# Designs tried in a protein design chat: VHH binders against Transcription initiation factor IIB (tfb). Part 21

Target 1, 335 residues: Transcription initiation factor IIB (tfb), of Methanocaldococcus jannaschii (q58192)
Amino acid sequence: SVDYNEPIIIKENGEIKVVKIGELIDKIIENSENIRREGILEIAKCKGIEVIAFNSNYKFKFMPVSEVSRHPVSEMFEIVVEGNKKVRVTRSHSVFTIRDNEVVPIRVDELKVGDILVLAKELPNIEEDIEIDKKFSKILGYIIAEGYYDDKKIVLSYDYNEKEFINETIDYFKSLNSDITIYSKDLNIQIEVKNKKIINLLKKLRVKNKRIPSIIFKSPYEIKKSFIDGIFNGKDAKVFVSKELAEDVIFLLLQIKENATINKKSINDIEVYEVRRITNIYTNRKLEKLINSDFIFLKIKEINKVEPTSGYAYDLTVPNAENFVAGFGGFVLHN
Key: E = the ipSAE of ESMFold2; O = the ipSAE of OpenDDE; V2 = 0.75 times the mean of E and O plus 0.25 times the DockQ between their complexes.

## First folded at step 4 (VHH)

Design k04 (framework vhh_5c3l_4; at its last look DockQ between E and O 0.01; V2 from the best seeds 0.00; counts 0 for: pae E 17.7 > 2, placed apart)
Fold by ESMFold2-Fast, scan of step 4:
Structure k04 (fold): chain B 335 residues (1-335), chain A 120 residues (1-120)
Amino acid sequence: as target 1 above (335 residues)
Amino acid sequence: QVQLQESGGGLVQPGGSLRLSCAASGFTFSDYAMSWVRQAPGKGLEVVSDITRGGGSTTYADSVKGRFTISRDNAKNTLYLQMNSLKPEDTAVYYCAADEYYWGSEYDYRGPGTQVTVSS
C-alpha cells in the first residue's frame, strides 16, 4: 500500500490529471454505499477511473480500476532511487525488480540499497484532436509556472535575456488583438495583457490551481513539448515551489519520452524541488526481452523509515495487470 | 442565419435520465467546438461539458462527471448530452453553445436554452 501523498496520474470520464492517491481513495470510500471489510482493510468498488499499468508486452496503458482500499498504518518507508525519484510504501507492499532476466514483484521488506527497481521510462502519449496551438500551449506553461491573472489582466515576468521568448509572447497576444502594456526595470520585463477571452479560458482550465490542465495531458506531442518548453522557459532545469506542479511535470515529461532528476532543496526554510530534464536516458541494465519496454531500471539509493502522512495506507486493484504507476518519478507498484 | 436549437428537456424524477439534443444550422458545424452550459435558479452560469470539433476530447464539470456524456454527430449537425442519475441539483436551463476555437470561452453562438427540472 502507498502513502496518502503519493501522486498518481488518472483518467476519469475523459479527463487526465495527477492526484494524491489518498485524496482520491478517501473520496471514493466516503461516497460509497457499500464498503466491504477484509480484516482491517476497507474496500470500495471503483467505476470510471483508469490508471496507468503495464501489459504483457511491458508497455504502459490506461486500465480500469475495479476497487480501491485503505487500511490503518503506523509505519511507512520512503524508497529513493537514482535521480532522487521517490515513493512511500508499506513494508508488505511489492514493487518490481529484475530476477533471472524477468520482471518480478518483490516486497519492500526484502529490498536493500543497491537493488534494481522498475520505473517508467515513458508513459502513454495520449493524443486527441485538441484545438490548442503551440504558441498558446507554450505561453500557458509559462503562465502556470511564473505568471498570474485576475479578472482584468494576465501578468508575465521575464528576464531581459529572454528576448526571443518575450517577442514571441508579445507577437502572440498582438495577433489576438490584445491590449498589451510592457514595463521594463533593470533586468526585468513585465508584460500585462488584457484579453477577456484568454482570461475566461484560464478560469475554465482552473489555472489558478497552478496544475497542468487535463487538455495538455491529452494533446499531441508538439503541444505537450511546447507546454514543457514554456514551463522550463527554454532551460533544462526549473525550481518549483509547488511539489504538486513538479509531480505533474514529471508525468508530462514521461509522456513525451523525456525523463528527469529531482533535487529537493531548502530555500529560506521552504522546501523546493529542482527538476532537471534528461532527453537522452540510459539504463544500467538492458535485457533482450525488455529492449522495447517502457521501463527504466534504477538502483535504490536509500530506504528510510518515515511517518505516514495520514492514519492510512492506500491501494488500487487493476484487473488483468496487477500493477499500477505512482510516486514521484513513476514507480511501478504491484497491486 | 445561424441557429442553435436545444430540445429534450422536461420534468424527470431523481435518479432518472434525459437526453438533450442541439440542432445547428447556418454555419459549418464541424468547424466549431461545442459546449453545454447551464444556469440553475438563483445561481450563475456553469459550463457542464465541452467537446472538440471532431469529438476526440471532452471535459466535464466535477458536479456531473460519471453521470453525463457529451457527444456529437457532425453528419447530422447535432450535439447531444446524455444525462444519467439526475439529481435535484441538476435543475437548470441548459444552453447549447458554439465557439470556433475550443480554448475560447466567449461563445460565438448560444441557443435559447431548454429547461430541465428534477423533482419528485
Scores: ipSAE 0.000, ipTM 0.205, lowest interface PAE 16.8, mean pLDDT 85
Fold by OpenDDE, look of step 8:
Structure k04 (fold): chain B 335 residues (1-335), chain A 120 residues (1-120)
Amino acid sequence: as target 1 above (335 residues)
Amino acid sequence: QVQLQESGGGLVQPGGSLRLSCAASGFTFSDYAMSWVRQAPGKGLEVVSDITRGGGSTTYADSVKGRFTISRDNAKNTLYLQMNSLKPEDTAVYYCAADEYYWGSEYDYRGPGTQVTVSS
């Protein structure tokens, strides 16, 4: 079972989004008309939700969820692997490791520091034809990463030294005949944009502040890439105040076959997450199948006993796969 | 030879107004973003205001927002800064600077500066 806060990428009604597994399952169970109880375990049938799971060829695909469950729990274990990817799971839950050149499940209570775990190297890249161009996608990335919007305006913040990006932003909105006001304070530049058309577009796309909109996850590769470029401002690393956004970004990166490390930091007493894009693949390649797999193989750095976030642990049933991808960084978990 | 020359500075009482001008020569003025920067005694260089090549966009430091207005006349190769409601804190040497980009940290060209003193 998995902790409440563990992120999971899902496809629901054609939309792809990252959600907290606890939030998802609680909602399903609470709205279910027929809950099955097995002891302390609450089980509900699920329809219309797909998660990412690997098949016998070690390739990821979206697979339907048939059931969800939750049960009370008093303890969990946080597993931290190379790159500082981490997941919280129950003692008896299984993750995946390599034994005899095969990917096999292993219980958390059997794990040791230094063991190899299987994580996602890449995720399924769903591409639909959407009416978003590269320029907008990049700007949208900027907005999500360093800005916010409301019914009246879009606000973007930059460092003074980010001249190229500042100019790019200005030029873009100018090209749309936007009302632009720029403020400077110390080393910070703030751009305020009033453009009803763009604001309406953001609303139409259901863009939420500090979250990657679902449409991006199903956009063409070039749009995703441009969006990522906007998020990172052409850099290899970005600091996020929002953990959720960091999670979204990591999953999106995986869709475009990029990996990242995560570093939790404190800046001015604020917890932040630095996501660093990496091109290096950390793999233990023993066999061709493993080499050609969608997996990355990372060593466990730490195993920590922790308290459950909600007092519950959560599970999914994925028929015919018996696994799913979840966690901060794309862990492969046994169902 | 490239030349930027500021004018219009001087002594003014708090609440007063000044209009700075910068005459540019020796380069294509319309190809450069222009900035006013200032340096107060004991302080570093501060960007006061910027204006794009065509004058379509302007930026202001928070400290001068609502009080200062930057403008340019490309036909006259001149940059302006209207300073209203001046405060003692506005006392500084004001420089006209030209840069290829909208935002200047390292300017391509900068004038010798004009002194602005706000004092009762």
Scores: ipSAE 0.000, ipTM 0.221, lowest interface PAE 16.6, mean pLDDT 87
Fold by ESMFold2, look of step 8:
Structure k04 (fold): chain B 335 residues (1-335), chain A 120 residues (1-120)
Amino acid sequence: as target 1 above (335 residues)
Amino acid sequence: QVQLQESGGGLVQPGGSLRLSCAASGFTFSDYAMSWVRQAPGKGLEVVSDITRGGGSTTYADSVKGRFTISRDNAKNTLYLQMNSLKPEDTAVYYCAADEYYWGSEYDYRGPGTQVTVSS
């Protein structure tokens, strides 16, 4: 079973989004008329939701969820692997390891530091025709990562030495008949953009939530790539104040066959998350060569007892697959 | 061959009304978001109004809100702009425009425009 705050990428009503598993399951259970109880477990039927699970060919697909469940819990275990990817699970929950070239479940209470876990190397890239080009997607990524807007203007801040991206931003908004004002102070450039049409689009996409819009998760590879380049401003690392945005970014990176390491920091008593892009994160070439799969295999660095976020642990059932992807970094969990 | 053809412009007195039409052909009209864009003498382009591909959402420039109404008929491949309570500052060439990637940097197609003149 999984902690309330663990991120999971889902498909619901044609939308692809990252949600907290506890928030999703609590909502389903509270709206259900026919809750089945098995001891301390509350179980509800689920329709119209898909999660990512691997099939018999070791390939990830979106697959339907048949049931969701929760139960009270007093302890959780945080598993940290290479790259500081992490997930909080119950001691009796199973994750996946490798034994004799087979991917097999293993209980959390049987794990030791140094053991190998199975995580996602890549995720399904659902590509729909959408009304976004590469230029807008890059700017959209930067607005989500660094921007501000209100009913009158969009405001973007840059370091003065980011001249190429500054000029790109100015040229883009000029092409949309925008009024642009540039302010300089110290080593900071601030660009104010007035364009009501673009502001209305940002509102429609709910950009103030600072989350990756569903249309990006459903976009062609080149659009996803441009959006990510906007988030990172051409660099290989980005510091996020929002854990949720960092989680979104990691799932999107997996869709474009990239990966990342995570470094949690405290800056002036504010927790932030540094995400560093890595194109090829492999731990065993010989094993990967023998198994043509969507998996990577990472060593456990830490196993820590932690308190549950909500007092409940959460799970879901994927018929036939009996697994799903969740957690900060894309863990494969047994169900 | 893609065509957008505006019609319905002309000379009207202040306070009058006009209905602009834009006939579309050569592309799947219902896959495109549509816009009315205008250019007043000596000024740049102003987006007047937008409508989504299904017609479910519309936007308006502050200068025309409450006076103009955008609509579309996907069965007839036609975009409309009902213009009421016209003012001299509404004088402009009005263009219809189509954008499949409506968060992009430019419209995919734009018509030749129709002149609207509001004067005594």
Scores: ipSAE 0.000, ipTM 0.101, lowest interface PAE 22.6, mean pLDDT 85
ESMFold2 (binder alone), look of step 8: mean pLDDT 86; pTM 0.873
ESMFold2, look of step 12: ipSAE 0.000; ipTM 0.138
ESMFold2 (binder alone), look of step 12: mean pLDDT 87; pTM 0.876
OpenDDE, look of step 12: ipSAE 0.000; ipTM 0.224

Design k05 (framework vhh_5c3l_4)
Fold by ESMFold2-Fast, scan of step 4:
Structure k05 (fold): chain B 335 residues (1-335), chain A 118 residues (1-118)
Amino acid sequence: as target 1 above (335 residues)
Amino acid sequence: QVQLQESGGGLVQPGGSLRLSCAASGFTFSEYAMSWVRQAPGKGLEVVSDISTRGGSTTYADSVKGRFTISRDNAKNTLYLQMNSLKPEDTAVYYCAKDEYYWDYDYRGPGTQVTVSS
């Protein structure tokens, strides 16, 4: 079982988003008329939700969830692997490792620092025929990462050194007949854009949540790439105050065959997450059966005993795979 | 503890050549595949090339194929990257990395700067 806060990417009614597994499962159980109880375990049927799992060819795809469950726990273990990707799991839960050139499950209580775990190298790239302006996609990413809006205006702040992106932003909004006001103070440029149509679009996409909208997870590669460039403001690394947004970004990077490292830092007593992009990832574990897999193999750096976030641990059943992807960085977990 | 130290970077004009070296210690060099990874200003990490344990197989990113050559000397615990026909787009910090762990600072070197400009 996994902790409440573990991120999982789901598909529901054609929409793709990253959610906390505990929040998802608690809602399903609390809205269920038929909860099955087995000792301390609460089980509910699940319909219409898909999660990412691998098949017998070691490729990821969305697969339906049949049941969800939760049970009280008093302890949890945080596993940290290379790149500082991490997941919180119970002692009896199984992850995947490599043994005798095969991908096999192993219980958390049998793991030790230095063991190799299986994580996602890449995830399914869902590409629907969605007509999104590439320039808007980049600007949308920047709005979510650094901007804000209200009923009257969109506000974007730039360092003066970002002349190319500043000009790109101004030109784009001018092309939409927007009212633009530019403020300069010291080494900072602030752009205020008045365009009611765009503001209404941001409201419909729920951009104030500061999460990646479903439409981006379903967009063509070029639109996803442009969106990511906006999030990172053309840079290779980005510091996130929101852990949830950092998690969204990592799942999106995996969809475009990129990857990332994570560094948790403390700035003025605030925990922040630095995500650093990795492009053109090639894995060189010469396991003949796994050469074309969607897997990456990372060494465990730390195993720490931690407190459960909600007092519960959570599971889901993917009957056709018996595995799923979750956690900060995309761990492959057995179910 | 893995120790990797790159050298050979510098300023070069378009069309020029550079040879990068990476001195490895703290692990059995001959038992690991090695990679060259680069990071251009404002961009993410890009795997440029990798080489098998004995040098029998190599791969290259499409952006450098035909221009760069990776090689290794297991007796000297050294990895090389011969860079020919350099372009402004090759401007980056180049990192030597152990196996597939190039994204972890503990498994890559501090890097060497390559600048291609007039």
Scores: ipSAE 0.000, ipTM 0.208, lowest interface PAE 18.2, mean pLDDT 84

Design k06 (framework vhh_5c3l_4)
Fold by ESMFold2-Fast, scan of step 4:
Structure k06 (fold): chain B 335 residues (1-335), chain A 119 residues (1-119)
Amino acid sequence: as target 1 above (335 residues)
Amino acid sequence: QVQLQESGGGLVQPGGSLRLSCAASGFTFSYYAMSWVRQAPGKGLEVVSDISRSGGSTTYADSVKGRFTISRDNAKNTLYLQMNSLKPEDTAVYYCATDEYYWGEFDYRGPGTQVTVSS
C-alpha cells in the first residue's frame, strides 16, 4: 500500500489526469453502497477508472481497476531513487526489482540502499484529434508555469535575452487581434494581453489550478512537446514549479519518451520543485538494453521512515496485471 | 548558484591510498544525497558510491566495494571518498555530484580531481 499523497495518472470518463491516490480512493469508498471488510481492510468495487500497468511483455497500457482498498497504518517508508524520484509505501508492499535478468517483485522491508527498482521509462502516448495548435500549446505551458491571468488580462514575464520567445508570444496574440501592452523594467519584459475569448478558453481548461489540462495528456506528440517547451520557458533546462505541477510534468514527459530529475527547494520561503530534463545519463543503461521494455532501472539512494499523511494506506487491484504505476516519478508497484 | 569543488587526487602506486574531498556551496548541502562518479580515459561515466542526506546509508559499485568509503560532514558542507588498496583500474577523473546533476546534465563546473594509479 501507498501514502495518501502519492500521484497516480488515471483515465476516467475520457479524461486523463494526475490525482492523489488517497483522494481518489477515499471518494470511491465514501460513495460506495457496499464496503467489504477483511480484518482492517475496507474494500470497494471500482468502475470506469483505468490506471497504467504492464502486461507479460513489459509494455505499459491503461487497464481497468476492479477494486480499491484502504487500511489504517502507523508507519510508512519513503523510497528515494536516482533522480530524486520518490514513493511512500508500507513495509509489506512489494515493488519490482531485477533478479537473474527477470523483473520480479520484492517486499519493501527486504529493500536496501543500492538495490535496483523498476520505474516507468515511457508511458502510453494517447493521441486524439484536438483543436489546439503548437503555438497556443507552448504559450499555454508558459502561462501555467510562469503566468498569471484574471477576468481582464493575461500577464507573462520574460528576461530580456528570451527575445525569440517574446517575439513569438507577441506575434501569436497579435494574430488573434488581442490588446497587448509591453512593459520593460530592469532587463525584464512583461507582456499584458487582453483577449476575452482566450481568457474564457483558459477558464474552460481550468488553468487557474496551475495543473496540466486533460486535453494535453490526450494531444498529439507535437502538441505535448510544444507544451513542455512552454513549461521550460522555451529552453531545454530546468523549471521551478509546485509539487503537483512537477508530478504532472513528469507523467507528461514519460508519454513523449523523456524524463527528468526532481529536487525539492525553498525559494523566498516557499517550497518548490526543480524539474530538470534528462539528456544522456542513466547508470543502468546495460539493464535497459538487456530487458526490452518500457522500464528504467534506478538505484535506491535512501529509505526513510516517515509518518502517514492521512492515517491510512491505499491500494488498488488491476486484475489483468497485478501491478500499477504510481508515485513521484512513476514507480511500478506490485499488487 | 550551485558549486562543487573536488580535491585530493594525485599519483599513487598500486596498493596506495588517497582521500578525496568535495566542497559544496550555493545550496543546502544537508538536503541532498551525494555521489562520487568517475570517468576513466576513453570510457563512460561510472557511479562508484552514493551516500544519503544524513550519512546513515551508503552504497558502492562492486568494483570498489570493501576498498572505498564514502562519508560526509554536513556542518562543513563537505563530501569525502577514502580510497584504499588502489588498483590501476581506478585511474580516472573523479567528480562529486548531487542528485540534481546525477541523472541529468552533469554540472562539471570544477574540473574534477585526477587519480592516477601507476607504478
Scores: ipSAE 0.000, ipTM 0.135, lowest interface PAE 19.3, mean pLDDT 83

Design k07 (framework vhh_5j56_2)
Fold by ESMFold2-Fast, scan of step 4:
Structure k07 (fold): chain B 335 residues (1-335), chain A 124 residues (1-124)
Amino acid sequence: as target 1 above (335 residues)
Amino acid sequence: QVQLVESGGGLVQPGGSLRLSCVASGFTFSDSGEYAIGWFRQAPGKEREGLSSISTRGGSSTSYSDSVKGRFTISRDNAKNTVYLQMNSLKPEDTAVYYCAADEYYWGSEYDYWGQGTQVTVSS
């Protein structure tokens, strides 16, 4: 079982989004008319929700969830692997490791620092025909990461050293016949854009949530890539105040075959997350079956006993796979 | 005992090119398990920066940081147990000590084995 706050990417009613597993499961159980109880375990049937799981070819795809469950818990373990990807799990839960050239489940209570765990190297890249072009996608990413909008204007802030991106932004909005005002103070440039049509589009996409919109998770590779470039402002690293947005970004990077490291920092007593992009092509030739797999293999750096976020630990059942992807960095978990 | 030795650094003019070499000993690329070999750099007063990595057993397994993508190319010669970093269009900002690092089963920023470094200076 996993902690309440563990991020999981789901597909529901055609929408793709990252949610907290505990929030998802609590909602399903509390709205269920028929809760099955097995000892301390509460189980409810699940309909219309898909999660990412792997099949016998070690390839990820969205697969339907048949049941969700929760049970009371008093302790949790945080597993931190190389790149500082992390997941909080119960002692009896199984993750995946490599033993004797095979991918096998291993219980959390059998793990030691230095053991190798299986995580997602890449996730399914769902590509639907969408209305967003590459230039807008990049600017949308920047708006979500750094921007603000209201009924009258979009506000974007830049460093003086970002002149090429500033000019790209100005040219884009001018091409849409927008009203643009530029302010400069010290080493900062602020651009205000008045364009009712674009503001209405941002409202439709629910951009004020500061999360990656579903349409981006379903977009073509080039649109996703441009969006990510906007989030990172053309750089290889980005500091996030929102852990949820950082989690969204990691899942999106995995869809475009990129990876990242996470560095947790404290700035003015605020916990922030620096995500550093690693554009990678991997091949593992040690295991023949893994040459074309969607897996990356990372060493455990720390195993820490932590307090559960809620009074419960959570699980879901994917009947044809018996696994799912969750956690900050995309861990493969057994179910 | 795993050891990495860098060479090929030196002084070069802006816009010039250098090729760095990293020779591994204590294991062989062809016979050992898969290793990730990475190139990093560090300039005085700055944090260490990851630049590129390559897998020793997979022919197409490479990565690059955005600061060097399109200018630097990583390659390997398994018969010589050597990884190369071809650096083109060098800028003054590329001045740093360049390090080779290796780790089995990891393609990220954290590596178990490090070379001693080779100085690259880009000046007019």
Scores: ipSAE 0.000, ipTM 0.151, lowest interface PAE 17.0, mean pLDDT 83

Design k08 (framework vhh_5j56_2)
Fold by ESMFold2-Fast, scan of step 4:
Parts: C-alpha cells; structure tokens; sequence
Structure k08 (fold): chain B 335 residues (1-335), chain A 124 residues (1-124)
C-alpha cells in the first residue's frame, strides 16, 4: 500500500490528470454503494478509472481499475532512488526489482540500499486531435507556472534576461488583436493582456488550480513539448514551489520520452523542488530481454521510516497486470 | 535566511572605474538555481533605477538598462556565491547608493531580497 499523497496519473471519463491516490480512493469509498470489509481492508468497486500499468511485453498502457482499498496504518517507508525520485509505501507492499534477468516483485521489508528498482522510463503518449497551437501551448505553460488572470486581464511577469520570450509573447497576443499593456519596473517587465476569448479559455481549462490541464496530457507530442518549454522557460531545470505541479510535469515529461531528476531544496525555509529535464535517457543497467521496455532501473539511495500522511494506506487492483505506476518519478508498484 | 551584502563602493573621479560585489547567503548561486540577481541604484530625490541583471542558472543571461549599456558589465562567480558589477567610464550622474537584489528568476515581477546598499560618488 502507498501513502495518501502519492501522485498517480489516471484517465476518467476521457480526461487525464494527476491526483493524490488517497484523495481518489477516499472519494470512491465514501461514494460507494458496495463497500466490502475484508479483515482490516475497506474495499470498493471502481468503474470508469484507468491507471498506467505494464503488460506482458513490458510496455505501459492505461488499464482499468476494478477495485480500490484502504486500511489503517501506523508506519510508512520512503524509498529514494537515483535522481531523488521517491515513493512512500508500507513494509508489506511490493515494488519491482530485477532478479535472474526478470522483472519481479519484492517486498519493501526485503529491500536494502543499493538494490535496483523498476521505474517508468516513458509513459504512453496519448495524442488526440486537439486544436491548440504550439505558441499558445508554450504561453499556457508559462501562465500556469508564473502568471495569473482575472475576469479582465492576464498578467505575465518576466525578467529582462528573457527578451526573446517576452517578444514572442507580445507578438502572439498582438496577432490575436489583444489589448496589451507593458509595464517596465526596475529589471522586471509585466505584460497585461486583455482578451476575453483567451480568459474564457483559461477559465474553462481551470488554470487557476496551477495544475497541468487534461487537454495537454491528451495533446500531440509537439503541443506537449511546447507546453513543457513554457513551464521551463527555455531552460533544462526549474524550481517548483508546488509539489503537485512538479509531479504533473514529471508525468508529462515521461509521456514525451523525457525524464527528470529531482533536487529537494530549502530556500528561505520553504521546501522547493528543482526538476531537471533529461532529454537523452541513458542507463548502464540494460538487459537484452528488456532493451525495448518502457523501464528504467535505478538504485536505492535511502530507505527512511516516515509518518503516514493520513490514518490509512491505499491500494488499487488492476486485473491481469497486478501493477500500477505511481509516486514522485513514476515507480512501478505491485498491487 | 537570504541575505545580500554589497561592497566595493567609494569615491572615484569622472572617467574612473569601480567593481561592486554582491555576496549572497541563504541560497546558492549554481546551475540548479533559477534566481536572478539585479543591480539597482537610487540617488537623493530620484526614483530607484534598475541597471542590470544576471541569471544563476542554465548559462549566463545578462541584461542592461540603456543608461549603462556599454559601460557596466555584470558577472557571477558561483564558487564564491558572488555577483559583480564592473562599472567603467563613470560619470557624475552615476552618483548613487547601489543595491543588489535577488528574486526567483521565474517569479520576476518584483525582487524579494535586497542588500543594504553601497555608496558610489563620482566627483572631482
């Protein structure tokens, strides 16, 4: 079982989003007409939700969840692997490792520092025919990372060092006949855009939540990449104050065959997450059998006993797969 | 706790040069930080003026106000956690208290952290 706060990417009613597993499962159980108790487990049927799991060919795909469960828990373990990807799990839960050139489950209580774990190298790239242009996608990423809007205007703030992106943004909104006001104060440039159509689109996409909209997770590769370029402001690394947005970004990177390392920092006593984008994935831990798999193999750096976020630990049942992807960095977990 | 300490100011004659230093503590200037460091000045009875900025991440990107382009150069030394402002061809109108300021590069509407300032006087 996993901790309440572990991120999981799901498909529900045609929408793709990253959610906290505990929030998802608590809502399903609380709204269920058919809750079963099996020992300490509370179990509910699940309909219409898909999660990412690997199949017999070692490729990830969305697969339906048949049941969700939770049980009381008093202890949790945080597993940190190379690249500082991490997941919080119970001692009796299994993750995946390599043994005898096979991908096999291993219980958390059997793990030690130096063991190899299976994580996602890439996730399925869902590409629907969605009408968003690349320039808007990039600007949308920047709005989510750095901007805000109200009923009358969009406000974007830039440093003078960002002249190329400033000009790109101005030219884009001018091409849409927007009312643009530019304020230069000290070494900062603020752009205010008045465009009711775009503001209504941002409202429809629920951009104020500071999360990646479902439409981006379902967009073509070029739109996803442009969005990511906006989030990263043309750089290969970005510091996130929002852990949830950082988690969204990592799942999106995996969909476009990129990866990331995470560096948790404390700046002014505020916990932040630097995500460094890796566009060229290379691993020295290759098995001929798994060379075409969607897997990356990372060494455990730390195993720490931690407090559970809630009074419960959480599980999903994915029939015929017996696994799912979750955690900060995309861990493969046995159900 | 983030702190910025300026040094290097003083009295110089017109046409002279000074190098200001800004030492950062409480965060690291390295290839993993998206902090921007800027130099500002304020003369008595005038508004504060932005002069130059430099990023701390992804290669060095610099910018300059029109009043100092070609005369001032900003640089960083990550090993010393320090940002410099090299000021050449100084003019009497450059007389001011000079401040360094830091902000998260991606959050760049206003600078969050300011030093105490260092006085620069250009006079014969």
Amino acid sequence: as target 1 above (335 residues)
Amino acid sequence: QVQLVESGGGLVQPGGSLRLSCVASGFTLDSYSDYAIGWFRQAPGKEREGLSSITSRGGESTSYSDSVKGRFTISRDNAKNTVYLQMNSLKPEDTAVYYCAADEYYWGDEYDYWGQGTQVTVSS
Scores: ipSAE 0.000, ipTM 0.108, lowest interface PAE 21.3, mean pLDDT 82

